# VH-VL binders against Probable pyruvoyl-dependent arginine decarboxylase (pdaD): the designs that were tried, part 32

Target 1, 139 residues: Probable pyruvoyl-dependent arginine decarboxylase (pdaD), of Prosthecochloris aestuarii (b4s6j7)
Amino acid sequence: SIFPPQCERISVEEGLKSLSPGEITFAVMARNSTNEHGRLIASSIGVALPADESVYGYLSEHHPYGQTEEQSGEYAEDLAATMLATTLGIEFDPNKDWDEREGIYKMSGKIINSFNITQSAEGQNGLWTTVIACAVLLP
Key: E = the ipSAE of ESMFold2; O = the ipSAE of OpenDDE; V2 = 0.75 times the mean of E and O plus 0.25 times the DockQ between their complexes.

## First folded at step 23 (VH-VL; framework fv_temelimab)

Design p1 (from n4 with heavy chain A50G; at its last look DockQ between E and O 0.89; V2 from the best seeds 0.00; counts 0 for: pae E 2.2 > 2)
Fold by ESMFold2, look of step 23:
Structure p1 (fold): chain C 139 residues (1-139), chain A 121 residues (1-121), chain B 106 residues (1-106)
Amino acid sequence: as target 1 above (139 residues)
Amino acid sequence: QVQLVQSGAEVKKPGSSVKVSCKASGGTFSTYAMHWVRQAPGQGLEWIGGIIPIFGKAAYNQQFKGRATITADKSTSTAYMELSSLRSEDTAVYYCARGEWFGRLKYFDYWGQGTLVTVSS
Amino acid sequence: QIQLTQSPSSLSASVGDRVTITCSASESVRYMYWYQQKPGKAPKAWIYDASKLESGVPSRFSGSGSGTDYTLTISSLQPEDFATYYCQQYGSSPYTFGGGTKVEIK
């Protein structure tokens, strides 16, 4: 998914003040669930912000089993940043992992920020556990 | 459940090439890397390279650069590895293996059954 | 490239024994992984991120370590545990594996 130029991250509290009943806006959601005892689940949204005010940013979704919050979030963030990098014509070396590629993308001057929103949990036997991560785009 | 099914065994002469296929099912194909790892008889494991199908970018072990070509077809969820200028020391079982490429978690969670390639006169 | 040295290359032990396999990297690595391979079969993911068991791996298996030195331990060896175990890393290209440790049951 893409999102409009010049978006800023805001708090949930601040964002909720700008919504009213019947309003339509865009949202991206990652959802994951399990009923298996001890199973790790996560839901992540990755975000990448371009430097150019006229360029759209990227959102990604990832909802793995068996990954920590950090691992899941890093996957989503890397995916969003790499999609944006590809759209912007930034070459990347497939032999480099996220530690190095993140630096390369930022040094290009075309990507100013990336981050993730992740929720994780561990399942309990016979009980459905669900985790959700969501990004809502506001005017 | 993810499954990786490889093409059948091959017998080749020195100097020829071989192309092994790996069809994935039961999971996401385009954003997971598909790797190729070989194992010569009685030997350990050697990474050949891998591809990220969503971008069509391949990375190679330098030892195989110039001889190995790794590709993917997203429409059939199939990855391919072609090895050219075969020598007798290329006799091995060739595995495809899936792993995450994005992020920092770099292990192979599912493996194909292996394809024996025998290179002899 | 990062070299992985496994020790021992093989061992023979009795059912119920505690077995320890080591993997030493030539430089510090962020992540270490372990695979089990039985004769004639593909490797199976066994332990990821040094210490986390893959789904379906018995709790008698454990992994530990950081930096350059990692271990895989079987607390009470069972007949189905005979296999070759490989460690694996990707701190930099290329992916490398240890030479393997063959575990045989007396």
Scores: ipSAE 0.431, ipTM 0.786, lowest interface PAE 2.2, mean pLDDT 87
Fold by OpenDDE, look of step 23:
Structure p1 (fold): chain C 139 residues (1-139), chain A 121 residues (1-121), chain B 106 residues (1-106)
Amino acid sequence: as target 1 above (139 residues)
Amino acid sequence: QVQLVQSGAEVKKPGSSVKVSCKASGGTFSTYAMHWVRQAPGQGLEWIGGIIPIFGKAAYNQQFKGRATITADKSTSTAYMELSSLRSEDTAVYYCARGEWFGRLKYFDYWGQGTLVTVSS
Amino acid sequence: QIQLTQSPSSLSASVGDRVTITCSASESVRYMYWYQQKPGKAPKAWIYDASKLESGVPSRFSGSGSGTDYTLTISSLQPEDFATYYCQQYGSSPYTFGGGTKVEIK
C-alpha cells in the first residue's frame, strides 16, 4: 500500500479527536487469529517514509504464526523500507540482512524514517484470539 | 497450505543446460524468496541461489561461477532454475524451497518434492 | 563461507533413547536452523531460531545454543524419528548446511 505524500504521523489520541462515531475512513489493517492454545500470532504494519515529501511512502502488512512481536515487526518494516528503496533507486545487495540494508537506506538520505506497529498474542484454550495492527489514514 | 510442485526428472549430456520449474500455491509468492538447493546422491545439501519475485532480484552461490540463472514469474507463481555447462558433478536432486527474505528469519519453511537431474555422456 | 560441522555424522540408537546432535559453526551465527530428511523425501523444516519447533514437530524435540555451538536433542527417540538431520545457517552469504547426522536403528 501507498503512504500518501505529505502525510504526517500523529498520535492515536490526536487522531481520535478528528473522528466521529460511525465515520468511515481508509485503513490498512493486519489481522491474525488462532484457536490453538499456546499458538503465537502477530499482526504488523510497516511504514517507510521518504525524505522528499512530494514522494509517496509505503505501508506493508504482515500476519505470521510463530514469530515474536519483534520478528514480525521487523519483517513488515523491512518490506516497506525495501519497497520504498527500490522505488527510489537505492541499490542494495539481496544477500544482506535487514540490519545492513536498513543502514544503507538511511545513509542514502532518501529514506528518513521507518517503523512498525505490531501486536502479538498467544492462543487461549477454547477461545479465539485475534490480534490487529492498523494504520488509519485521515484527510 | 503452501505447496511447491517441481517439474519432472531430467537426463542431460555434459555441456548442455537444464531448466527446472517450481510452482507455488496456497500462499503468497511475491514477497517470499524462492531458493534452490541441490543434493548429490548420498551427499548433503548445497544452496545454489534464490530470488525475491517482487523485486526480481536474485542472489547466487559464487561457487557456481555464473552457471546458474534463477528467475520468477509472478503471474504464474513459478520460479525457475537454469544450470548451464552441465557436468557429471551436477547430478543431483534439485529442490526449490521457500523462505522469508524480509526480516531476520533465514530458513526454508517449505520445500518442493525435488527434481532429479542426471548428467551423463 | 561459514562452515558447519555436525557431530556425529551418524549414530545408532534404540527407541526410547536420548539423542543429542551438535552443530558447530566456523563463525558466530545469529541463529541456527534444523531440518529432518527421510530417504527419498525432501527436507522438512524442523527447528528455527535455534529453539523454536516448526508446526507439527513433537515436543520431544528441542534445540538450543548460541554463537558457534548449537544442539538438537530428542528426549525419547521414537520410530518415526529415524532420519537425517541437517543444521543450516545464514550469518553471511551463502546459505550453508551441516554435513548431516544420520540417526539409524541400532
Scores: ipSAE 0.469, ipTM 0.838, lowest interface PAE 1.1, mean pLDDT 93
ESMFold2 (binder alone), look of step 23: mean pLDDT 89; pTM 0.913

Design p2 (from n4 with heavy chain L105F; at its last look DockQ between E and O 0.81; V2 from the best seeds 0.63)
Fold by ESMFold2, look of step 23:
Structure p2 (fold): chain C 139 residues (1-139), chain A 121 residues (1-121), chain B 106 residues (1-106)
Amino acid sequence: as target 1 above (139 residues)
Amino acid sequence: QVQLVQSGAEVKKPGSSVKVSCKASGGTFSTYAMHWVRQAPGQGLEWIGAIIPIFGKAAYNQQFKGRATITADKSTSTAYMELSSLRSEDTAVYYCARGEWFGRFKYFDYWGQGTLVTVSS
Amino acid sequence: QIQLTQSPSSLSASVGDRVTITCSASESVRYMYWYQQKPGKAPKAWIYDASKLESGVPSRFSGSGSGTDYTLTISSLQPEDFATYYCQQYGSSPYTFGGGTKVEIK
């Protein structure tokens, strides 16, 4: 998913002050669930912010089984950053991993920041465990 | 449940080409990489390359660059591997396998059933 | 290119035996994975992140290691464990596999 220009990250507390009950806005959600005992699950939203405030940013989602919070978050972050890089005309070599590509995107000067929001949990037998990560876009 | 179904066995002559298909179902296609791995009779596993369908870009093992072409069709959730200038040494079972390309954590979580390609004069 | 050396290449053991398979990398790797392949079938994901068991893998299997040296252990070999086991890495392109370890039950 894209998001509009001139967006910046704000805290949940600050965002809630800007919302009224019954207000409608866009959200991107990743969710995952399991009832298998000990099953590791995660839900991640990746975010990539362009340096040029007039350009759209990118959001991604990932909800894997068997990945740590770090592993899941890195996937989502890489996807968002790579989508933005493609839009900005930054070429990448498909043989290069995230370690190298992250550095290339950063040194381009066109991507300010990439990050992720991830929730993870382990399942319990006979109980449904659900994890959700969300990004809410304020008008 | 992710499932990968490959095209059927092929018999080819040296110097010709083969194109193997791999249709994915039951999962996200565009953001996972589709890898191609081959196994000669009685031998181990050799990575050929991978396609990242969301970008239509392919990575290749240097050993196969120039002979292998890996593509994807997002509308049918199908990946293809074409190997040209076939030699008898290319006789193998060719597998597609799904893996992650984004991030640093990577393994092949789902595999196709394999496609036997026999190259004989 | 990172080379993976598995040892032994083949072994034969009795039901109930403890079996250890090693995989040595030519340089340090971040993640090591293991696959089980039964005759005539595609490989299956078995152990990921060196020590974590894939869903449905029996608890008699374990993995350990870091850096360059990794092991897969079967604590009490069962008839259904007859297979070839491959290690795999992605520390840098290209992806590489070990040569495989064929486990046969006497």
Scores: ipSAE 0.576, ipTM 0.818, lowest interface PAE 1.3, mean pLDDT 87
Fold by OpenDDE, look of step 23:
Order: sequence, then C-alpha cells, then structure tokens
Structure p2 (fold): chain C 139 residues (1-139), chain A 121 residues (1-121), chain B 106 residues (1-106)
Amino acid sequence: as target 1 above (139 residues)
Amino acid sequence: QVQLVQSGAEVKKPGSSVKVSCKASGGTFSTYAMHWVRQAPGQGLEWIGAIIPIFGKAAYNQQFKGRATITADKSTSTAYMELSSLRSEDTAVYYCARGEWFGRFKYFDYWGQGTLVTVSS
Amino acid sequence: QIQLTQSPSSLSASVGDRVTITCSASESVRYMYWYQQKPGKAPKAWIYDASKLESGVPSRFSGSGSGTDYTLTISSLQPEDFATYYCQQYGSSPYTFGGGTKVEIK
C-alpha cells in the first residue's frame, strides 16, 4: 500500500479528535486469529517514509504464526523499507540481512524513517484470539 | 496450504545446461524467497541460490561461479533454476524451497518434491 | 562460509530411547534450524529459531542452544522418527547445512 505524499504521522489521541462515530475512513489493516491454545500470532503494519515529501512512502502488512512481536514487526518494516528503497533506486545486496540493509537505506539519505506497529498474542483455550494492527489515514 | 511442484527428472551430457522449474500454489509468491538446494546421492544439502520475485533479485552461492541462474515469473508463480556447463559432480536431486526473506526467519518452511538431474557421458 | 559440524553422523537406538544430536558452528550464529528427511523424500522443516517446533512436530522433539552449539533432542524415540536430521544456519551468506545425522531404529 501507499503512504501518501506529505502525510504526517500523528498520535492516536490526536487522530481520534478528528473522527466521529460512524465515520468511514481509509485504513490499512493486518489481522490474525487463532483458536489453538498457546499458538503465537501477530499482526504488523510496516511504514517507510522518503526524505522527499513529494514522493510517496510505503505501508506493509504482515500476520504470521510463530513469530514474536519483534520478529513480526521487523518483517513488516523491512518489507516497507525495501519496497521504498527499490522505488527510489537504492541498491541493496539480497544476501544482506535487515540490520545491514536498514543501515544502507538510511545512509542513502533518501529514506528518513521506518517503523512498525505490531500486536501479538497467544491463543486461549476454547476461544478465538484476534490481534489487529491498523494504520488509519485521515484527510 | 502451500505446495511446490517441480519439473521432472533430467538426463544431461557434460557441458550442457539444465533448467528446472518450481510452481508455487496455496500462498503468496512474490514476497517470499524461492531457494534452490541440491543433494548429491547419499550426500548432504547444498544451497545454490535464491530469488525474491517481487524485486526480481537473485543471490547465489559463489561456489557455482556464475553457472547458476535463478529466475521467477510472478504471473505463473513459477521459479526457475538453470545450471550450465554441467559436470558429473552436478548429478543430484535439486529442490526448490520457500523461505522468508524479509525479517529474520532464514529457514525453508516448504519444499518441492525434488528433481533428479543426472549428468553422464 | 560458516561450517556446521553435526555429531554423530549416524546412530542406532531403540524405541523409547533418548536421542541427542549436536550441531557445532565454526562461528557464532543467530539461530539454528533443523530439518527431518526420510529416504526418497524432501526435507521437512522441523525446528526453527533453535527451539520452536514446526507445526505438526511431536512434542517429544526439542531444540536448544546458542552461539556456536545447538542440540536437537528426542525424549522418547518412536519408529516414525527414523530419518536423517540436518541443521542449517544463516549467520552469513551462503546458507549452510550440517552434514546430517542418520537416526536408525534398532
């Protein structure tokens, strides 16, 4: 998904001030569910922002089984950042891990920031457990 | 459920080339790496290389010194491995295997059934 | 490249026995992965991130380790556990595998 140009990240608290009950808005959502006791699930949104505000960024979603919150978040962030890097013509070595590539993306000066929003949980006995990560885009 | 189906067995002469295919179904294709691993008869596993279809970028084991070429067709969810300048030592079962490339999960969660490539004069 | 040495290369054990397989890396790796392979079949993912069991893997299997030394353990060997087990790492390119440990049932 696309992170619109000149879009600014704001806190949930600030965002809620501009929303009314029943209002329809655009959102990028990662959803995961399990009914297996002890099963680890996660939902992640990854975000990558370009240095040039006239250029769009990227939003990614990831919903794995068996990954920690940190692992799932890194996956989503890596995906978003690498998509943006590719768009911006930043060369990367496919043999290099995220830790190394992230450094390359930042050193290029073309990607100013990347982050992720992640929620994880373990399945509960006899119940459905759902985790959601969501980026809500406000006009 | 994710499934990887490979092309059939090949018999090749030394110096020739072989191209093996691997079709993926039951999951996403573009954002996972497709790896190629071979196993000589009675021997262990050797990583050849991989491709990330969404970017069309491939990585290789330098031991193959440019003899291996890995490609992918996103429209058909099919990956290919071509090995040139074949020699008898290249006789092996060749596997495609899916793995995560983003993040830190660097293992192969699904495997094809394998393709036997026999190189003999 | 990072070399992985498995020990032993083969072993024979009886049903109910405790089986331990080791994998030693030439240098420190982040995590270790294990695969089970039966004759004439493709390897199957078995343990990931050193200690997490892949879906469908019996609880009698366990994995542990860090740094350069990792272990796969079968608490009570069953007939269906006959297979060759491989460790695999990605601390640096290229991906590498151990030499394998063949587990035979007496």
Scores: ipSAE 0.576, ipTM 0.871, lowest interface PAE 0.8, mean pLDDT 94
ESMFold2 (binder alone), look of step 23: mean pLDDT 88; pTM 0.903

